# Ledger of designs, part 153: VH-VL binders against q8ixk2r445to577

Target 1, 133 residues: q8ixk2r445to577
Amino acid sequence: FFGMLQNKGLTDYCFDYNPPDENQIVGHQVILYLCHGMGQNQFFEYTSQKEIRYNTHQPEGCIAVEAGMDTLIMHLCEETAPENQKFILQEDGSLFHEQSKKCVQAARKESSDSFVPLLRDCTNSDHQKWFFK
Below, E stands for the ipSAE of ESMFold2; O stands for the ipSAE of OpenDDE; V2 stands for 0.75 times the mean of E and O plus 0.25 times the DockQ between their complexes.

## First folded at step 8 (VH-VL)

Design ga8 (framework fv_recaticimab; at its last look DockQ between E and O 0.79; V2 from the best seeds 0.00; counts 0 for: pae O 3.5 > 2)
Fold by OpenDDE, look of step 8:
Structure ga8 (fold): chain C 133 residues (1-133), chain A 119 residues (1-119), chain B 112 residues (1-112)
Amino acid sequence: as target 1 above (133 residues)
Amino acid sequence: QVQLVQSGAEVKKPGASVKVSCKASGYTFTDYYMHWVRQAPGQGLEWMGYIKPNSGYTKYHQNFQDRVTMTRDTSISTAYMELSRLRSDDTAVYYCARSKHYGSGFDYWGQGTTVTVSS
Amino acid sequence: DIVMSQSPSSLSASVGDRVTITCKSSQSLLYSSNNKNYLAWYQQKPGKSPKLLIYWASTRESGVPDRFSGSGSGTDFTLTISSLQPEDFATYYCQQYYSYPTFGQGTKLEIK
């Protein structure tokens, strides 16, 4: 699966990543932004290694969850996907992070009008449902 | 055995377009990046961009962004690179090259296609 | 773009010599999470395509003779040929793939 990764509950919002430096793409937080389909900032791929790849860089970036965190941070992909980069996109649209045993939820960023994907306890909320478009 | 076989030499006039093909065999075409690299006579190597054959996603170097188009036909495991509005300084050998997963260098290269741009 | 600078641009050597080529990057090629350097070395002979020799800065590609070795980390890298053979006279390039690929300007190794 590849393309825009869109949230069901937070209508018209997609995974978005726009690092300030193309030569240093890692270390920044993945956010949610209105789905626009323009450019590569919203192009992602879900792989057989259970990675969510930011498909605009060589080598590719992969979304990771750092220890103790609930945010999604971009790392470089590795030949063997590390545990903190493994997600399961389930048939019901839930995006499950294997290591933390939590689900990715569209949420409002604290003290902001912006939105971000955060790890939360798994529920049946549409804000935890995702699909590629 | 992995092989990348490119199309033959091209002679073009300024302003024209050239399309080079690269047929892959001996591996799963859609599982690897296909890069294009050129080399002007007596000069070094210049990365032009890549295509991901599975999705068709491309990334071009900014120097070529407005002139290069990379495509692929997965049914025949062939990648294409088209360069338009050719100039004399586009004269070069153009290579297709496969990269290993997650970047381990370009492990297989085509034999190169000489493109000559002259009036 | 990450700039790759090789040294020297050219050198002459004899069969049996120990040869060293250096490559410097404008920024670190070391990824802290996997402790790998995103650096490759290529050999190119006249009229031929480049051939991958080393990747991850120090790992030899399959079929590459033991006399070739890569070392270095961060921004400074070295390709070493321990005992030069007749077939080793060629142009050598370093390449980074930490970001969008860029190559060094090349080092031409000629027979003395």
Scores: ipSAE 0.116, ipTM 0.764, lowest interface PAE 3.5, mean pLDDT 93
Fold by ESMFold2, look of step 8:
Structure ga8 (fold): chain C 133 residues (1-133), chain A 119 residues (1-119), chain B 112 residues (1-112)
Amino acid sequence: as target 1 above (133 residues)
Amino acid sequence: QVQLVQSGAEVKKPGASVKVSCKASGYTFTDYYMHWVRQAPGQGLEWMGYIKPNSGYTKYHQNFQDRVTMTRDTSISTAYMELSRLRSDDTAVYYCARSKHYGSGFDYWGQGTTVTVSS
Amino acid sequence: DIVMSQSPSSLSASVGDRVTITCKSSQSLLYSSNNKNYLAWYQQKPGKSPKLLIYWASTRESGVPDRFSGSGSGTDFTLTISSLQPEDFATYYCQQYYSYPTFGQGTKLEIK
């Protein structure tokens, strides 16, 4: 899959990545922003290696979660996907992080009007359901 | 074996356009990025941009952004680079070269296409 | 752009000599998560396309003779040819691929 990765419950919000320096894409947090399809910030690819790739950069970025953390941050993709970069996009729309056994949920960032994807215990919430547009 | 075969030499006048092709064989064309790199006579290597063949996404170096178009035809495993509004200092050898999505050195290069721009 | 600076611009050496070419980047090319430096070295002979010699700063490409070695980390990198052969007459380029690729300006190696 390739496109904008939308949330079902948080209507019209998509994965968005806007690093402050195009030459330094590693280590910044993925956010949620209103889906617009403009520019390069909302296009991701889901691969047979179970990666969520930020593929408007070379080398490509791959979304990861560091051990013990719940935030989705950008890493560089590897030849073989590291375990912390593996997600299963299930048929019901849940986005499961294999290493942590948790699901990606749309959440409001603490003390702000901003939204971010975070790992949470898996539920049936529409805030844990995702699809490509 | 991996092979990148480019189209033949071109002679152009200033203001014209040139389109160089790069036909890939010996690997899955859509698994690799295709880059374009040029080299003016007696000068070093200058990266122009890339195309991701599976999606068609392109990224161009800012020096070429408004004059270059990179495309591909996946049915014949061929990448294209078109440079418009040619100037005399666009005279160079133009190379295609591949890389892996996770970043790699360019392990295979085309043989080069000489483009000469003269009044 | 990540700027790559090579030195020297040219040099002459004899068959059998040990040669060192350096390359400095304007920012670190080391990705700490995989401990790799996103740097490659190429050899280009007159009239030919570049040939990959070294990637990840120190890994030889298949078929590249053992006399070629790469070293360095972060911002400072070195290509060493331990015993020059007549076929090593060429121009050598470093290239970063940590982001959109950029090349050093080249080092022309002339064998006396």
Scores: ipSAE 0.584, ipTM 0.870, lowest interface PAE 1.8, mean pLDDT 92
ESMFold2 (binder alone), look of step 8: mean pLDDT 93; pTM 0.944

Design ga9 (framework fv_recaticimab; at its last look DockQ between E and O 0.05; V2 from the best seeds 0.00; counts 0 for: pae O 12.2 > 2, placed apart)
Fold by ESMFold2, look of step 8:
Structure ga9 (fold): chain C 133 residues (1-133), chain A 119 residues (1-119), chain B 112 residues (1-112)
Amino acid sequence: as target 1 above (133 residues)
Amino acid sequence: QVQLVQSGAEVKKPGASVKVSCKASGYTFTDYYMHWVRQAPGQGLEWMGYINPNSGYTKYHQNFQDRVTMTRDTSISTAYMELSRLRSDDTAVYYCARSKHYGSGFDYWGQGTTVTVSS
Amino acid sequence: DIVMSQSPSSLSASVGDRVTITCKSSQSLLYSSNNKNYLAWYQQKPGKSPKLLIYWASTRESGVPDRFSGSGSGTDFTLTISSLQPEDFATYYCQQYYSFPTFGQGTKLEIK
């Protein structure tokens, strides 16, 4: 799967990655932003290794969740996907993080008007449903 | 087995453009990034940019940003580099070379294409 | 740009000598999460394309003789040829791939 990764419940919001230095992509948080179709910030790939790749950079970035955290952070992809970079995009649209046993949910940041994907206990909420377009 | 075969030598006048091709074989073309690297006579290696052949996205070194275009045709496993507004200091051997998506050394290189820019 | 500086720029040596070439980067090439250095070494003979020797700073590419080894971490890296052979006279380049690639200026290894 390829393209913009959109949320069903938070209408017209997509995964977005906008690192302050295009040459240093590691360690920043993935956000949600209005879908606009520009492939640089909103172009992701879901792979057979269960990775969510940011592949407009070389080396490619892979989304990870660090132990004990609930935020989605950019790491570098590796030949074999590390466990913290594995997500299962299920038929019902849920995006399950296998290592933590949690689902990716669209959430509003408590201190801002911005939205971010966060790990939460899995529910049937449309805010936990994702699809490529 | 794995091969990158480039188009032949070119002689150009200043102000012209050149388009170099790089045909890949022996592997899945869209699984690897393609880079372009040039080498002026007696000089070192200068990275020009890359294309992700899976998506078509490119990144160019700032020194070439306004003059270079990198494209690909996945149906014939071929990458292209076009350099416009040529000047004499663009005289060089131009190489294509591949890398893996997660970062790697360039394990296969094309044979090089000599571009000579002279009046 | 991550700047790669090689030393020496040229070097004369005899068959059988041990040769050491150094490469210094303007920032660390070590990614702490996987503990790998994003550095490669290449050999280029006159009229030929570069040939990959070493990647991940110390991993030898398949088919490369055991006399070639890479070492170092962070910003300081070394290519060593333990017993120089006649076919090893060439120019050697280091290259980082932590971000968009950049190369050292090269080290020309000549027969003495």
Scores: ipSAE 0.586, ipTM 0.866, lowest interface PAE 1.7, mean pLDDT 92
Fold by OpenDDE, look of step 8:
Structure ga9 (fold): chain C 133 residues (1-133), chain A 119 residues (1-119), chain B 112 residues (1-112)
Amino acid sequence: as target 1 above (133 residues)
Amino acid sequence: QVQLVQSGAEVKKPGASVKVSCKASGYTFTDYYMHWVRQAPGQGLEWMGYINPNSGYTKYHQNFQDRVTMTRDTSISTAYMELSRLRSDDTAVYYCARSKHYGSGFDYWGQGTTVTVSS
Amino acid sequence: DIVMSQSPSSLSASVGDRVTITCKSSQSLLYSSNNKNYLAWYQQKPGKSPKLLIYWASTRESGVPDRFSGSGSGTDFTLTISSLQPEDFATYYCQQYYSFPTFGQGTKLEIK
């Protein structure tokens, strides 16, 4: 699966990554933004290694969850996907993080009007449902 | 050791409902999908649907959409399948079976529950 | 639904024989993104639950003897038992999980 990763509950919002330096793509948080399908900021791929890869940037970035955090941070992809980069995009649209055993939920960023994907306990909420467009 | 232990045989009359349980052990119940598959006497295997134990999300085959309800109790690692408005052609062995992913084989099965529907 | 068609529906063989069962799908089970075929094979003995033998069309489940092998891609798949053993007489099913799971009608392998 590839393309825009759109949330069902938070209508018209997609995974978005826009690092301040295109030559230094790691270390920043993945956010949610209105789906626009323009550029490369909203192009992701779910791979056979259970990675969510950020476009075809070289070196390629993979979404990771750092220890003790509930946010999605861009790391470099590895030949063998590390445990903290493994996700299961399930048929029901839930995006399950294997290591934390939590699901990715569209949420409002604290003290902000912006939105971000966060790890939360898995529910049937449409805010935890995602699909590639 | 992974085990799926199902409830005992059921005898029902047409129009009644049956609820079969499937208790999982030896693994993290919520990490695997639970499917239900039935097999009429001398016939093949028929997929009925699955439940995602993490969320409770269910997907039913359209042939059962209006009659089947799949639930789970995570506190006791047990999945349930209820089939209502039973008819004679519902007579079958009903299996629970787990899969790692929605797109993977069923690696462990319950022992089966025989449901007989007759007047 | 994806329709799975097995052949033959039944066959008789002797211990030591090479046996091949065929399964055809109504559409391709090959996913281009991971280059895997979403096809499994099961063995079922009378009064027992099905047992997973092969998944991804050609990968043996843990504990399955080497004499069992799966092959094929796309819409045509085969299960092969290289040298039939007494305990192998059973009914075999193919299953696709590319979409909502469906099974072949089964192949009953009987002793000649």
Scores: ipSAE 0.000, ipTM 0.603, lowest interface PAE 12.2, mean pLDDT 92
ESMFold2 (binder alone), look of step 8: mean pLDDT 93; pTM 0.945

Design ka1 (framework fv_axatilimab; at its last look DockQ between E and O 0.10; V2 from the best seeds 0.00; counts 0 for: pae E 14.7 > 2, placed apart)
Fold by ESMFold2, look of step 8:
Structure ka1 (fold): chain C 133 residues (1-133), chain A 120 residues (1-120), chain B 107 residues (1-107)
Amino acid sequence: as target 1 above (133 residues)
Amino acid sequence: EVTLKESGPALVKPTQTLTLTCTFSGFSLSTYGMGVGWIRQPPGKALEWLAHIYWDDEKYYNPSLKNRLTISKDTSKNQVVLTMTNMDPVDTATYYCAHKLYPGRAFDIWGQGTMVTVSS
Amino acid sequence: DIQMTQSPSSLSASVGDRVTITCLASQGISYYLAWYQQKPGKAPKLLIYAASKLQSGVPSRFSGSGSGTDYTLTISSLQPEDFATYYCQQHYSTPWTFGGGTKVEIK
């Protein structure tokens, strides 16, 4: 799949990546922002290796979660996807992170109107459901 | 262009608190992703990671020393400070601070190290 | 904690030799393995990160390989400046742990 990765429960919010330097795309947090499809910020590819790639610009970035963290951070893609970069987009729309055994949830950033994707215990909440458009 | 330098006492007595300062240049800890860590090496022995602090003030400690360590930063002064309580002769080592570009990377630039001896 | 077992602890080699150093992790580390070179009285210098990525300014005679728990540093043709102690480190999860080191000495 390729497109904007949208949340079912937080309607009209999409994965968004806006690094301050487009030539240094690694190390920044993925956020949620209103879906608009302009520029390169909201286009991701879900690959056969179960990666979520930011690949509208070179070099390609892959979403990762470091052990013990719940934050989605951009890393460089590798030829073979590391375990911390593998996500399963399931038939029910849940986005499961294999290494942590947790699901990606749309969540409000504490004390903010900002939204971010975070790892949480898996539930059947629509805030843990995602689809490409 | 990136440099780090450790400073602090060369000699401390058992039970005292050690305070080490890492002063750096060529980067800022306000830059998303960046971090500074502390690593030590007893004479003739292997390296041991102690603590790490990231740009967003997230802190990590080696659990074998967790109750003795505190790490903090002063972004305006380009400094990271490590304190280690209840020093013991076994803590005699060279202490390094080191730069980490962002999560998933290794320690790419190290300070020269400072030797700390713990003795009566 | 992830233990790193490094072998050999020391070796003797001649200029021009091919040298290999092995690092075994107690569990999978998904290619998050670094190699450092350290000369006496000096800080460690990063050679390889992410198991196989060459750090900027490091000569191409250094290479890294491996997967899962088994990783190797190779020096394809040893030079006089390569006599040093080499350490592996997993940079996968805290505590970030180092191997015991491999001292490469002149024969």
Scores: ipSAE 0.006, ipTM 0.538, lowest interface PAE 14.7, mean pLDDT 87
Fold by OpenDDE, look of step 8:
Structure ka1 (fold): chain C 133 residues (1-133), chain A 120 residues (1-120), chain B 107 residues (1-107)
Amino acid sequence: as target 1 above (133 residues)
Amino acid sequence: EVTLKESGPALVKPTQTLTLTCTFSGFSLSTYGMGVGWIRQPPGKALEWLAHIYWDDEKYYNPSLKNRLTISKDTSKNQVVLTMTNMDPVDTATYYCAHKLYPGRAFDIWGQGTMVTVSS
Amino acid sequence: DIQMTQSPSSLSASVGDRVTITCLASQGISYYLAWYQQKPGKAPKLLIYAASKLQSGVPSRFSGSGSGTDYTLTISSLQPEDFATYYCQQHYSTPWTFGGGTKVEIK
């Protein structure tokens, strides 16, 4: 699966990654932004290694969850996907993080009008449903 | 600034129903991701989580007390109400309501708590 | 349910001492662990969330560490205002559960 990773509940919002430096793509938070399909910032790939890859740069970036955190951060992909980079995109649209046993949910960013994907307890909320478009 | 304050009776008789109200300010339960929970603490004992309610009216209860607890919200009044039926002296405790900015996170801001004594 | 075993139940220490409190979860909680401080007659105060993240306004002498099932709260140099009871809490899954508490008393 590849393309824009769009949220069902938060209509017309997609995964978005826009690092301040194109030559240093790691270490920043993945956000949600209006799906526009105009740039590489919203192009992601779900791989057989259960990674969510950001394939617009070399080396390639993979979404990871840092210890104790509920945010999605860009790391470098590895030959063997580390545990904190493994996700399961379920048939029902839920995006499950294997290590934390949490689901990715579209949520409002703290003290901001912006939105971000965050790890939360798994529910049946449409805000935890995702699909590639 | 987020603030919470518990209100309700200080004394309840056995078998009666306790109704506690949490009045808060600085946030709204109409805001996505907001939640309020109740935690109690018997004198000299540890904390026990009771129930939680989110902005979308999703509710969680402590299974050990589930059949006795009901949590609800009035967004227009910035209030969360907890009812607990069939009170017993063992339920004597300080009851706290607390703010949770995001689901799954810690309770970052607490009310001062209200002492509830169950006695004949 | 996830049980949180906190140790010790109490300890005596002096100002300036290094204090360590341990919390053991009955299963892995993936860093979803918070630490609270409670003084007599007061509500708990959040110190640490996500196992190691310091809550805003909390002194840097407080720190949290751990992984899997084992977590620790450390006070690098105990201050007079730090004598209190401390609780761990898992927010990994409901029911959210607290440790039994650790009372830090003055020696």
Scores: ipSAE 0.024, ipTM 0.690, lowest interface PAE 4.2, mean pLDDT 92
ESMFold2 (binder alone), look of step 8: mean pLDDT 94; pTM 0.953

Design ka10 (framework fv_axatilimab; at its last look DockQ between E and O 0.04; V2 from the best seeds 0.00; counts 0 for: pae O 13.3 > 2, placed apart)
Fold by ESMFold2, look of step 8:
Structure ka10 (fold): chain C 133 residues (1-133), chain A 120 residues (1-120), chain B 107 residues (1-107)
Amino acid sequence: as target 1 above (133 residues)
Amino acid sequence: EVTLKESGPALVKPTQTLTLTCTFSGFSLSTYGMGVGWIRQPPGKALEWLAHIYWDDEKYYNPSLKNRLTISKDTSKNQVVLTMTNMDPVDTATYYCAHKLYPGRAFDIWGQGTMVTVSS
Amino acid sequence: DIQMTQSPSSLSASVGDRVTITCLASQGIKYWLAWYQQKPGKAPKLLIYAASKLQSGVPSRFSGSGSGTDYTLTISSLQPEDFATYYCQQHYSTPWTFGGGTKVEIK
């Protein structure tokens, strides 16, 4: 799949990646932002290796979760996808992180008035449902 | 249809505590993403945001009024309550409550406002 | 705190005029800017949110634009019902601060 990855429960919100330096794409957190399609910040590809790629930039970034963490962070993609970069987008829209056994949920970022995708115990909440647009 | 209505005293003496209630309908604060905030406007002056509460009980306060404000909700009564301590004549204003869908959205539905005068 | 500087503080205009109001934020607010209209004795009414998104029921003669720190509200052809005071507000981070207002008066 390719496009803007949108949350079902937070209508009109999309995965967004806006690193402070476009030449330093590694190590920053993925956020949720109002879907607008302007620029290249909101376009991602779900690959056959179960990666979520930020591929409008070279080198390409892949979303990862570091061990013991719940935040989605940008790493460089590798030839073979590491386990911490594998997400299963299920038919019901849930986005399951294999290594942690948790689902991606739209959640409010601590100490700010914004939303971010975070890993949480899997539920049937629409805030854990995602689709490409 | 979403509606909000402010209630509370029209006159408060200096040093007293003001308690304002926002009673709303057409939404529930148990619904994910919902929030209610308070904004005031002194006569002839600009708007000032005071406090906000979301469905998950996260609360935000204007730091210029820190420790004077308390916001709470009663989801079963569809009410949000603002308490402001140690009132002063400079706090004379129209007080509004308003609906805000998500942190990334704006105040889209406002109550009619209630005028609070602080004087002897 | 993010300071919002709104200009002009007042303006006079005729029906049919194009009116532009500006709002400057002291820091970047990433399109999270709202515009409100307020008539005497009434609560504010939301016109625009997220810099350029028109609130439902608001006439298309109202539009918003801008990015970073610089934002504008435009009324393409002023109508009699548009004489009011207009406020910007950043809704990016708390405290959600308002501009000082712009009063649009009949010339």
Scores: ipSAE 0.042, ipTM 0.690, lowest interface PAE 7.4, mean pLDDT 89
Fold by OpenDDE, look of step 8:
Structure ka10 (fold): chain C 133 residues (1-133), chain A 120 residues (1-120), chain B 107 residues (1-107)
Amino acid sequence: as target 1 above (133 residues)
Amino acid sequence: EVTLKESGPALVKPTQTLTLTCTFSGFSLSTYGMGVGWIRQPPGKALEWLAHIYWDDEKYYNPSLKNRLTISKDTSKNQVVLTMTNMDPVDTATYYCAHKLYPGRAFDIWGQGTMVTVSS
Amino acid sequence: DIQMTQSPSSLSASVGDRVTITCLASQGIKYWLAWYQQKPGKAPKLLIYAASKLQSGVPSRFSGSGSGTDYTLTISSLQPEDFATYYCQQHYSTPWTFGGGTKVEIK
């Protein structure tokens, strides 16, 4: 699966990554932004290693969850996907993080008008449903 | 599953125009990131990229053949068409269409190719 | 245009051998290098993209490495089904260009 990763409940919002420095693509938070289909900032790939890859540049970036966090952060992809970078995109559209046993939910960023994907307890909410567009 | 298949004439006379059609399934050229390209290979020789078209109708051509090539898409039919004018025996080759994602990806899925012979 | 110089043009090897193929770009292509395998009468098959990323379904005995202008495809232990012609291709900028190919034959 590849393309824009769009949320069902938060209509017209997609995974978005736009680091301040294009030569330093790791360490920043993945956000949600209006789906626009422009450029690579909203282009992601779900791989056979259960990774969500952002970029094909060397080195390549993969979404990870750091210990104790509920946000999605860009890390470098590794030859063998680490546990904190493994997700299951289920048939029902839920995006499950294996290590934390939580689901990715579209949510409002605290003290902000922006939106971000956050790890939450798994529910049947459309805000936890995702599809590639 | 993504599949592509080339169709067109197996024989073309010199100076004639070649029209090849790539019919694909498993994806749509209305979807962001999707692209289809044409690559040819003369018998016993290396591969040569010809042209490429993306979902947004952005087109690219090999400069060495640009004046002879036209690429277009029909999204409703899942088809990409390549035309090449003023064919010459040197253009005899197997012609492939192939799937390529944007950005920065290679041709990951290929058609079986169709042999085109240019001869009087 | 970016020229891709592939070497050797051909090599003979035995099952179990380590095989190395080199591709040299006329300018830096920043890891945007792919490797294909082609068997007689068949379409090319993608093995590696972005210099070192293994395409899904490709055996792990295939690997890609390199940077700048110099890149390498390695088959750690050649298998009977690996006798074929291999091509490198830069996907850094158009026109996308291929190497001349390397035919891997049975010794």
Scores: ipSAE 0.000, ipTM 0.602, lowest interface PAE 13.3, mean pLDDT 92
ESMFold2 (binder alone), look of step 8: mean pLDDT 93; pTM 0.953

